# Ledger of designs, part 21: VH-VL binders against Radical S-adenosyl methionine domain-containing protein 1, mitochondrial (RSAD1)

Target 1, 237 residues: Radical S-adenosyl methionine domain-containing protein 1, mitochondrial (RSAD1), of Bos taurus (Bovine) (a5d7b1r34to270)
Amino acid sequence: APGSQRAALYVHWPYCEKRCSYCNFNKYIPRGVDEAALRRCLVIEAQTLLRLSGVRRVESVFFGGGTPSLASPHTVAAVLEAVAQAAHLPADSEVTLEANPTSASGSRLAAFGAAGVNRLSIGLQSLDDTELQLLGRTHSARDALQTLAEAQRLFPGRVSVDLMLGLPAQQVGPWLRQLQGLLRCCDDHVSLYQLSLERGTTLFTQVQQGALPAPDPELAAEMYQEGRAVLREAGFR
Key: E = the ipSAE of ESMFold2; O = the ipSAE of OpenDDE; V2 = 0.75 times the mean of E and O plus 0.25 times the DockQ between their complexes.

## First folded at step 14 (VH-VL; framework fv_fezakinumab)

Design v3 (from v1 with light chain G99A; at its last look DockQ between E and O 0.87; V2 from the best seeds 0.00; counts 0 for: pae E 2.8 > 2)
Fold by OpenDDE, look of step 14:
Structure v3 (fold): chain C 237 residues (1-237), chain A 122 residues (1-122), chain B 111 residues (1-111)
Amino acid sequence: as target 1 above (237 residues)
Amino acid sequence: QVQLVQSGAEVKKPGASVKVSCKASGYTFTGYWMHWVRQAPGQGLEWVGWIYPKSGGTYYAQKFQGRVTMTRDTSISTAYMELSRLRSDDTAVYYCARWGYSWGFKNAFDIWGRGTLVTVSS
Amino acid sequence: QAVLTQPPSVSGAPGQRVTISCTGSSSNIGADYYVHWYQQLPGTAPKLLIYGNSNRPSGVPDRFSGSKSGTSASLAITGLQAEDEADYYCQSYDESLSAWVFGGGTQLTVL
């Protein structure tokens, strides 16, 4: 059977600077990564996938996975070029890059813009430094806001932010204040993600050993419901 | 039939501001980054910055940070570049240029305006 | 001053072949970023001549060609004609500067 004429493409970057305490995905911490080799692989993979699937038009490209913002702008550009060679990639296609605040300086974000990125998904996760540490993030709330500000200057209205909920010892009130604070800076999209404790993760072990309280599913549910209400009121979907 | 039409020549005094316009036609204005490049008399080309018309996002060369502001009006497919605190060495022809023809860094400045001469003199 | 280095001038007789070099560094051409070339006739705006190292836009004669190797690029013009007298600029991207960069320009004189 012929493949879809139109498709959205997902490009996976497998590397992170550091493994998050809650993450159970197969990610690698780069130590002497041959990015040129990886670039070649990503290019080949993208082209192969498009050719085999029979896709004629790519409506969007999403760079995700570990920390795609660790990739060189050249790598991102090479993949996009490869996609454009294998299928029709309109100039106004949505090209999204996931980015962590730690790896997303203004100049670096601009470089990704130069590469063809026109939308950002910021892995902010929290605006609380204690929570960020709990999650194993290396950036601070201040860093996150700085990155968001720079992202908004570069890609206003095209910045999505990820915010987690249901963390150990997390409370509804403070979390809602985080969300409200975020909405003062974000004008595109906010994604709410409930923490899921996964076996084999540092966070799981800490909870199991009693070093951290178990997440309260009722509080998480309340956060989600209240959060959605706040988002709707603010005009977000 | 794709073209960029720029505003007329400007004469300014040091310390003043200048705003140059660039009207696009013949293509989807919001689909392409618009760059600005200037050229001092008898000199080479110097990149100033870009704006993404779809969002209004901007990025400027470090040299112009704090003095340049790029904006756009999508309703009339027009980009603007404003340069403030003008000095004599800002005297140049300022070009708007579409960034296109391909993807990523393979894109080039494929469409140029005719340029706008900005003269800064006391 | 320019990030990319070009000879300030080159000359040739009609029908000859001329080459304009563009020398960069490991942070631009050497980082495998594309090189583009522009022709600027006297009193006019630059015109895209070569994009992506070696591609010609529509309307550009095949006597214009571009190449790239290492940290350098080259524009070759064969069958030189009087109308080729112009300034030529190479352009690339510099990742260390996060900026588009131009060569200093080369004035081509047809003798």
Scores: ipSAE 0.640, ipTM 0.870, lowest interface PAE 0.8, mean pLDDT 93
Fold by ESMFold2, look of step 14:
Parts: C-alpha cells; sequence; structure tokens
Structure v3 (fold): chain C 237 residues (1-237), chain A 122 residues (1-122), chain B 111 residues (1-111)
C-alpha cells in the first residue's frame, strides 16, 4: 500500500521594516517591494515544494520570517489557495501569522483573518520604550498594547506574545512589572526567552566595545524563574 | 446535507434588541468563518460582520460597531447575531452565510441561511 | 453609492447573450481581489453562482461565466432562459474599507 505524507508548512516572509539590533537572521529591509511579484514567487515555491516532496496533506501553515504582517492579506490568501490546490488543507488547520505593532493595525488583522489566518504571534519583546529602542523595534509600548488588544478581540484565546529577558542593564523588579502589565491584556500564551548576543549584530558590538554593560546570566536565570512563577500564579503555563 | 437554519421572523419596537440564530449542520462548524449580511426591503445586500466560531473572534462593519454583537455556541453548532437600539431602517432580512468552498479570498459565501425578517415598527 | 457599481437592470430575449458589469476601484477589484457573483431568485436567499472571478461551483450551468479585467468584472449568461430572471450581485473585498462589499444588484428581465 503506498504511504502518505503529512506536513506542517513554514512560509518565510523575507522583509522587515528595520533590521533588529539583536537578530542576525537573514532579513531584508523593504525597498520598494513589488508585492505582486513576491506573491507569484511564494505561490510557485509553495506549489513546487509540495509537488517535489510528495506531501499530500498539510495540517498547519506558519507565516514567519521578517515581518509577515507587512504582506498584503491577498498574498497570505494566495499562498493558502495554492497549498489547498496542491495538497489537502483540512478546514481545521492552524494558520499562524507573525505580526508586529507597526504593520498590524486592527483592520489589517481582520483582513488576515478573512484570508485564512486563525492564530497570531505578536513580536512584542518589551513593554519599555527604552528597551524597544535598544532592540531596534519600530513601535512604542503603547502601540504594542493597542495591537495586542485588537488581536485579542479578533482572535480571542489564539494570540501568543513574547517577552525578552536578559537585556543589558535589565533588573528583575522592573521586568516583572512589565510582565504583570502584559498579563492584564493577554489571555493565551506568553513566551519568555533570553537574549542571545550574536556576533555581527549591533547589540553585540555595543557590548563588546563597552557602550553597554554585558548581560548577567545569573540575573537572567533569576528573571526566568521569577517570571515563570508570576505566569503560574496568573494561570499561564 | 450542508445547511444553515435560521430562527423565525421577529417584530420589534424602536429601541429594542433582536437576536437571530443560525444553526449549522452537515459540516465542521468551527472550520469556517460565518458572516452576516442584511437586505432591506427592495434593496441590495449589505455586509454586517463575521465571527470565527472556533475562537469566537468577531469583526463588524463600521456602520454597526457598538450596536451588533455576534456570538456562537459550538456545542450546538449555532451562530447568533444581536442588534440593539433598533430603529426603523434596521428593518431587513438578516442572512447568515458561510465563507467557504475554497481557501483565502477565493472563498465565497457558498452556503446561505433562508434569512430572518426583522421588522422594526411602532 | 455602492462600492461596486452594477447597472440597475438588464434584459434579453430567450436564447440571447447578456452581460452584467461590475465596476470597482483600485482598492478592490483593481488590487487583484477576487470577484464573486450571486443569483437571487424572487423571495429566496442569494446563491453562489461564480467564485474567484471565473469558477463555477458544482450544479451551475456552463452558460454562466465570469471574467475580470482591470478594475471591472463581468458576468455573462448565454442561451438566456426564463429561469434566469433574478437579481444578480457582484461581491469583493475592499482593502481601504477593510470590508466585504457588494454591488448594488442588477435585475435581469427575460423578455
Amino acid sequence: as target 1 above (237 residues)
Amino acid sequence: QVQLVQSGAEVKKPGASVKVSCKASGYTFTGYWMHWVRQAPGQGLEWVGWIYPKSGGTYYAQKFQGRVTMTRDTSISTAYMELSRLRSDDTAVYYCARWGYSWGFKNAFDIWGRGTLVTVSS
Amino acid sequence: QAVLTQPPSVSGAPGQRVTISCTGSSSNIGADYYVHWYQQLPGTAPKLLIYGNSNRPSGVPDRFSGSKSGTSASLAITGLQAEDEADYYCQSYDESLSAWVFGGGTQLTVL
């Protein structure tokens, strides 16, 4: 009997608004993007990969990479249409889109919903404006909270966020207050992750040259432990 | 068979509220977006909003923001639309419609309920 | 003022070809959003007739066809029959309004 193949599909959006100071991932800053051409390329690539792989069933799709919420909802829809044509895409498939506050207005998020997105991953990272600037993010803490509120209205129980710990000069108390503030406006999943200094990034260079203090691994471990305790007390996992 | 069965006609006074139901059968209710569309007597179709039954997430046309609430009960595969502070120009047939048949924006309103007439008069 | 513009009425004799236009803008049809068509017989709910510009769902006769060019779309009905007498609506998505939009409807009369 011939075997069957199942897959989860990751769709990489190659553009960001700005290169993050902590990320050495291969991302492109948008410079006059021809979205129709990119849409055609993503569709062809998805169809080609599914054909060559012999995958017959796709159970989830994740739109990630740079800033996928910069894409037109039509581009997301076109990729999903192509996947469904090339393989079986069950009606209950999870379709996740990564978004950030500067490119993810409530009306755009609603259009992504109509395009087939049913879960969001918000690249929040911090609720402190100084930390956001240090990380090279293009949004304020207020923008982040507003986007999160809109996302929760559109995708209740299906919005994940992240909060970064171990930044230079970060302290446990103020960071825990950020986390507690976030929990007032989050009802699903919160990821805590530690900054990793990568050679070739702006942040690494600033620490190496003494412009910023080195992250303290023992302090980061304490932040993680205390942060998990706060999450457990609030009913998060 | 794939069907959407709506609640019966309603007569309301101005200022009241109405809640219309739409029961789905023959397909996975939580797998498809449900939209509401209305049609005033002798007039065209007007989009009201959508609900995604799996999450309960909603999005409303600007005209109805603050007056419409869409909900669902997944245990009985039923969507609801409630319109408050009714006025005479809310008199219309209210349809539920499944956004389906394909994926993405190649989806369309492929299954419609029969409509629920809501009459608002004094 | 419907976002998508359709002629209010169209007529034709049995056996003839008739077309119904749907004119949009750069924020809907012109932004490559799909056009769908619905038929509404008197006293009934709308029924999907054409989806994704030109695709016919199962059970729709091949004398119905759809096309799209630029900011406009067209529904063509060939071999016109008495049972085709109905209202026809085009529908798309408008990016600037972030809304699902319908044409004003076209009443088809079979003479």
Scores: ipSAE 0.454, ipTM 0.758, lowest interface PAE 2.8, mean pLDDT 84
ESMFold2 (binder alone), look of step 14: mean pLDDT 93; pTM 0.952

Design v4 (from v1 with heavy chain S55E, light chain G99A; at its last look DockQ between E and O 0.80; V2 from the best seeds 0.00; counts 0 for: pae E 3.1 > 2)
Fold by OpenDDE, look of step 14:
Structure v4 (fold): chain C 237 residues (1-237), chain A 122 residues (1-122), chain B 111 residues (1-111)
Amino acid sequence: as target 1 above (237 residues)
Amino acid sequence: QVQLVQSGAEVKKPGASVKVSCKASGYTFTGYWMHWVRQAPGQGLEWVGWIYPKEGGTYYAQKFQGRVTMTRDTSISTAYMELSRLRSDDTAVYYCARWGYSWGFKNAFDIWGRGTLVTVSS
Amino acid sequence: QAVLTQPPSVSGAPGQRVTISCTGSSSNIGADYYVHWYQQLPGTAPKLLIYGNSNRPSGVPDRFSGSKSGTSASLAITGLQAEDEADYYCQSYDESLSAWVFGGGTQLTVL
C-alpha cells in the first residue's frame, strides 16, 4: 500500500436504544453492554484496518450505525486516538457523530466535542410528534428542536439534520412547513430521506395489515422535489 | 513565540459585567479550543468554559451558564470572556488557556495567558 | 470541593523524591480519562508539566514523571530542587459533569 494513501474512516456503533419502526438493520438494544470491551474492539478494528490498508492520512472520521451518541465520550475519544496513532489525523479533520435527540443533551454533545467530534448529524426525522411516534422514535419535536439548538450552540455551522419524507398519510403542505421551520434554525446541512418500507419491520407489517395507509410515492416525489427547491432557495446543497 | 496576551486588571462593583480579552499569537488561532480558567485568591483552579474559535461554538461550566459569554474575533486572533452579574466570589485571576499538544482528552492546557485579575468589591 | 483530591501540601529536602497524589472517581480518572499536571510558581500562571498521564512537554526535566492507576494519578519529582517549590495541580475530565476538573492543588515546599 502506498505511504501517501488518504482515506475516510467509518466507525460503526451497533447499538440503539430502541429499534425504529422502519429500520431493518441488524442493531442491538443493549441492556448491559460491556462498553469497555466494545471500545477495545473498535480501537483494534480501526487500527487494524488502517495498518492493513496502508492509509497514512485520515481525512475524516464518521461515527454512525445505530446510535453512536449512546457511546461514552471516552469511547469516541479512544477510537480517534487510536486512529491518530495508526495514521496522520489532522486536528482540523472532519469528525462527525450521528446523534439522536433522545441521547443528545447539551452536556453530552459538549462531551463529544471534547472527545474530538466537530460535526453532528442529528437524526431528527420529523418535527411532528405523530410522525415521530409512527417512526418509533422516543423523542418529541420539542426535544428535537432543543437538541438542534444545543448542537448549533456547540457546533455552529457543523450540524446536519436528517428529515424523512414519504411517510404514511404524510402530506406535502405540512411536510414543507416542517422543512421551512427546520431551516429557520439549521444553518448547515439538511438531508432528505424518503421512507422505504422494508420487510420484517413494524411499519411494514402495519401497512400490510391495513393499520396504516401505504405511503404515496407520488406525494413522496412531490415532497422531494419541492423540498429540494426550498433547500436551494435557502442556500442549501 | 506562541503566547496569549490578556487584558489588564479590572475592578468592578457587584452586579456589573466584566469582559476580559485574550490575544493569541504564534499559532493558528482558529485551530485550537480556547479555555478559560479562573483562580480565586489563594484558591485552586476552576474551569469556566471553552470556545472553538473557528466557528465560535461554546460550552460553559454549569456554574456559569447564564452569566458567562465567550466570543472571539478571528481577524485579530482574540478571545473574549464576559462575566455578568458579578459578585464578590467572582474575584479571581482569569486565565485563557489553549487546549493542545495532542488529540481529544489527551490535550492539555499547554499555553496560558498571564491572567487577568478581576476584583469585585462594593 | 475540588473534584480531584490532592494533599494540600508536601515537602522534601533537596535531592529527595516526592510524590503528589491525585485521587478521582469512576467518572473521571477511573473512566480512563487522561490526567495532566501543572506547575504554578508563585505569582505566575500555571505551566503544563505532564500531559496524558505520563508525557513531558518540551523543556520539562525528566525528573518529573506522571503515572495513573485506577482512580488515582501521581506526580513524582526526583532530585528535588529549590526551584521546584510551587503549587501543583492535577487535571482531568469528568464525564458525569461534562467538565474539565482540577485537583485542589498541592503546595510543595523544599526544605
Scores: ipSAE 0.715, ipTM 0.881, lowest interface PAE 0.7, mean pLDDT 94
Fold by ESMFold2, look of step 14:
Structure v4 (fold): chain C 237 residues (1-237), chain A 122 residues (1-122), chain B 111 residues (1-111)
Amino acid sequence: as target 1 above (237 residues)
Amino acid sequence: QVQLVQSGAEVKKPGASVKVSCKASGYTFTGYWMHWVRQAPGQGLEWVGWIYPKEGGTYYAQKFQGRVTMTRDTSISTAYMELSRLRSDDTAVYYCARWGYSWGFKNAFDIWGRGTLVTVSS
Amino acid sequence: QAVLTQPPSVSGAPGQRVTISCTGSSSNIGADYYVHWYQQLPGTAPKLLIYGNSNRPSGVPDRFSGSKSGTSASLAITGLQAEDEADYYCQSYDESLSAWVFGGGTQLTVL
């Protein structure tokens, strides 16, 4: 029938390894997760959604949410198998998985590739260890660069990264040097995200209580504009 | 219709390198992972690694890391496997195989080349 | 040693049923990874026989069937015929090795 023939599918992984100091998403940090039961639930949900929607062709699949790289590669594979059973999933479909350096060792990334993942989105956030600690990230800048290099060997031209701006005490010059250094390592997409102080996060509380300086919106706007210019000069969009 | 045509047998001395080709036809070469599997005479099958032809990403079994290089030329739908510093126990038939009957780990090696015998002697 | 264990040989008379076992571990078959089976006739390349534990590709006779339980899998061949004489390999993914792994192979002889 007209109007319901093609779709992009988003798959939400509900768990994080650790709650980030800036994330306002209500995630659950698992204790004693039954992976097989969760896998079964995700498969049933994907099959049911596709059956009820009448979708005949899925053009892309994105695994996001909490920390999808905590999922067993078998769970990712099982969802893809279920999608392919319920609809046509072309062999060249883009299958993206969000990963962070802590849970994304090289052998684990290769296993996601074996499961059918062909693109990665890596949450770097910063290449400065002090900024990473402020954000509550569990990885160092060196860990992040090692993960990026391994990811690009496995998925050349198919690795996107993000870099956060507008952190407390951040300055334009040093931040632009981080971006320029990152661009020497990148082969696909770089996303620039401004820090937003969300209520209910550790970082919001620290700023509200005066433990950290408030972010400067004018400085963040300058960083964004300068960062976009650097990306354009390097041929990124 | 769908087939993988491999290069001919090779005889090499220890320490040399060999490069085996695998030409695909009857399907979209860049849409499927290509794997390499070898079989020594009288022995079983051993997985060597994969290449994704679209962008050329590779992953090798640990045993072959540092000695194997997989490449491709998308303009002629051909994958290559090069094995260096050959030893006598590298004597085997080397197969290319398409990974593409299904998805995920239910996916399998659905199309195989006929194999290329590489003999390493003396 | 092969990661997946198969008997080196099995035999049966025409018309009979034979089974070929494939025993793995908690890092492969026991971790819910699928088992695939390949038939290799003398002098030829392997051919996909069973995928995803129990599915037959088009053109494979229904007298070939596969199953999986716990850490092991089984290929069953009923109505055994002379042309079934071949080597049979199981395959799975091993999470601890981050690699595709094969059984050592089983030579089927039709008596």
Scores: ipSAE 0.404, ipTM 0.744, lowest interface PAE 3.1, mean pLDDT 84
ESMFold2 (binder alone), look of step 14: mean pLDDT 93; pTM 0.952

Design v5 (from v1 with heavy chain N107Q; at its last look DockQ between E and O 0.86; V2 from the best seeds 0.00; counts 0 for: pae E 2.4 > 2)
Fold by ESMFold2, look of step 14:
Structure v5 (fold): chain C 237 residues (1-237), chain A 122 residues (1-122), chain B 111 residues (1-111)
Amino acid sequence: as target 1 above (237 residues)
Amino acid sequence: QVQLVQSGAEVKKPGASVKVSCKASGYTFTGYWMHWVRQAPGQGLEWVGWIYPKSGGTYYAQKFQGRVTMTRDTSISTAYMELSRLRSDDTAVYYCARWGYSWGFKQAFDIWGRGTLVTVSS
Amino acid sequence: QAVLTQPPSVSGAPGQRVTISCTGSSSNIGADYYVHWYQQLPGTAPKLLIYGNSNRPSGVPDRFSGSKSGTSASLAITGLQAEDEADYYCQSYDESLSGWVFGGGTQLTVL
């Protein structure tokens, strides 16, 4: 294997707390998860992938997919141990875990820190409770802000968030005020991403049936452009 | 050489504060969690909390929450622990310890400072 | 009260074998968290002796060994020597405390 081969490792956690109404890729809802067996499988898969790929150095590890914060901190730790055994994982490597507010209490976030996580990606999606319900999220805006505050205490300068735009019935002004409020709480990165209506999702069906208004592509483009301007003015990249 | 050099012994009155330093050398300071562990005279080891030097993030054992503050200065590879509202039962040797040698929970306290004796007496 | 339970003392004659137990609970050792062992000579800082249940760091003789089963762990010392006279601590992670916990310590006396 090449001695200079470097990689970022993505670890996919296959389960969500609840299927989101807009996401076709997070279709597994847990029902009696055998964590120890899953932990063993993830360890074996990580080691096998690294061996077969010839990767000698892993610069970062990202725990993503469904809701990785549903994993026990022991499972996250075991994967990191396996990666470090199979390749060089520098002590200062970035280790990111995606979390949502429902499964990411302060004590759980601290435990992920103990396991080796040093950066968080918080799936907020919205700071409006009606939008959260429409998206099928199980947390409130208050839960999201509480989790963000705890995350920033544990991981200062290393917490990113995401915010969706282009939801049915969204308007530019109120959405920009959400974004501006979020920026007063953020210390690293904010991702803006547009809702994509995918066939086979609950939101697609509701729009197709006329239960919800269709998102306006021109309105979504305006929201993105104005959102980027707000981020730039506040000094975000 | 990998080592942790701690500040010297302190004598304090009840109600005061103490700030202990721990200077790291021989390794990448920001790559490892730094922990603080104390040991009262004639007693066992007690975990106080951790700081992640790269971010400055901290987590404290519940017993010390509200009285301990951990900070660091990455430009001089130094961690600090400040304990306030001192009581006589805070008399102990305070150690800094690196959490390392591996990854995850297979890590251990692989490098210890020599300890800083803090004596709290009237 | 220590979260992990160790006997307060253990003794043995030179050349003999001693074991030191470390008993935890379902929130630490019983939840498959690793056990680490530290040796503390009088007047000194603790020194890592065993990590990850059974691994010896460089410089630790193979007469020190560790094992873990269920909610308990054990440190074994064979070929006991006078220099082994020290305090020994087990340590693990406790998920209910979200932090590190130590045993109460075991004073080893070499007779």
Scores: ipSAE 0.514, ipTM 0.775, lowest interface PAE 2.4, mean pLDDT 84
Fold by OpenDDE, look of step 14:
Structure v5 (fold): chain C 237 residues (1-237), chain A 122 residues (1-122), chain B 111 residues (1-111)
Amino acid sequence: as target 1 above (237 residues)
Amino acid sequence: QVQLVQSGAEVKKPGASVKVSCKASGYTFTGYWMHWVRQAPGQGLEWVGWIYPKSGGTYYAQKFQGRVTMTRDTSISTAYMELSRLRSDDTAVYYCARWGYSWGFKQAFDIWGRGTLVTVSS
Amino acid sequence: QAVLTQPPSVSGAPGQRVTISCTGSSSNIGADYYVHWYQQLPGTAPKLLIYGNSNRPSGVPDRFSGSKSGTSASLAITGLQAEDEADYYCQSYDESLSGWVFGGGTQLTVL
């Protein structure tokens, strides 16, 4: 059977600067990564997938996975070029890059813009430094806000932010304040993600050993419901 | 039929501001980055910055950060470049240029305005 | 002063072949970023001549060609014509500057 004429493409970057305490995905911490080789692989993979699927038009491209913002802008550009060679990639196609605050300076984000990125998904996760440390993130709340500000200057109205909920010892009130603070800076999309404790992760072990309290599913549910209400009120869906 | 029409020549005094317009036609204005490039008399080309008309996002060369502001009006497919705190060495022809023909860094400035001369003199 | 280095001038007789060099560094051409070329006739705006190292836009004669190797690029013009008298600029992206850079320009004179 012929493939879809139109499709959204997902490009996976397998590397992270550091493994998050809650992440159980097969990600690699780069040490001497041959990015040129990886670039070639990503290009070949994208083209092969498009050709085999029979896709004629790519409506959007999403760079995700570990920390795609660790990729060189050249790598991102090469993939987009490859996509455009294999299928029709309209000039106004949505091209989204996942980025962590630690790896997202203004100039670097601009470089991704130059590469063809026109939308950002910021892995902010929290605006609380203690929570960020708990999650194994290397950026601070200040860093996150700085990155968001830079992102907004470069791609206003095209910045999505990820915020986690249901963390150990996390409370509804403070979390809602985080969300409200975030909404003063974000004008595109906010994604709420409930923490899931996964076996084999550092966070799981810490909770199991009693070093951290187990997440409260009732509080998490309350956060989610209240959070959605706040988002709706603010005009977000 | 694709073209960029720029505003007329400007004469300014040092310390003043200038705003140059660039009206696009013949293509989807919001679908292409718009760049600004200037050229001092008898000199080479110098990149100033870009704006993404779809969102209004901007990025400027470090040299111009704090003095340049790029904006757009999508309703009339027009990009604007404002340069403040003008000095004599800002005297140049300022060009708007569409970024097109391909993807990524393979894109080039494929459509140029005719340029706007900005003269800064006491 | 320009990040990319071009000879200030080149000349040739009608029908001859001329070459304009563009020398960059490891942060631009050497980082495998594309080189573009622009032609600027006297008193006019630049015109895209070559994009992506070696591609010609519609309307550009095939006597214009571009190439890239290492940290350098080259524009070749065969069958030189009087109308080719102009300034030529190379352009690339520089990752260290996070921006586009131009060569200093080359004035081509047809003798």
Scores: ipSAE 0.618, ipTM 0.864, lowest interface PAE 0.9, mean pLDDT 93
ESMFold2 (binder alone), look of step 14: mean pLDDT 92; pTM 0.946

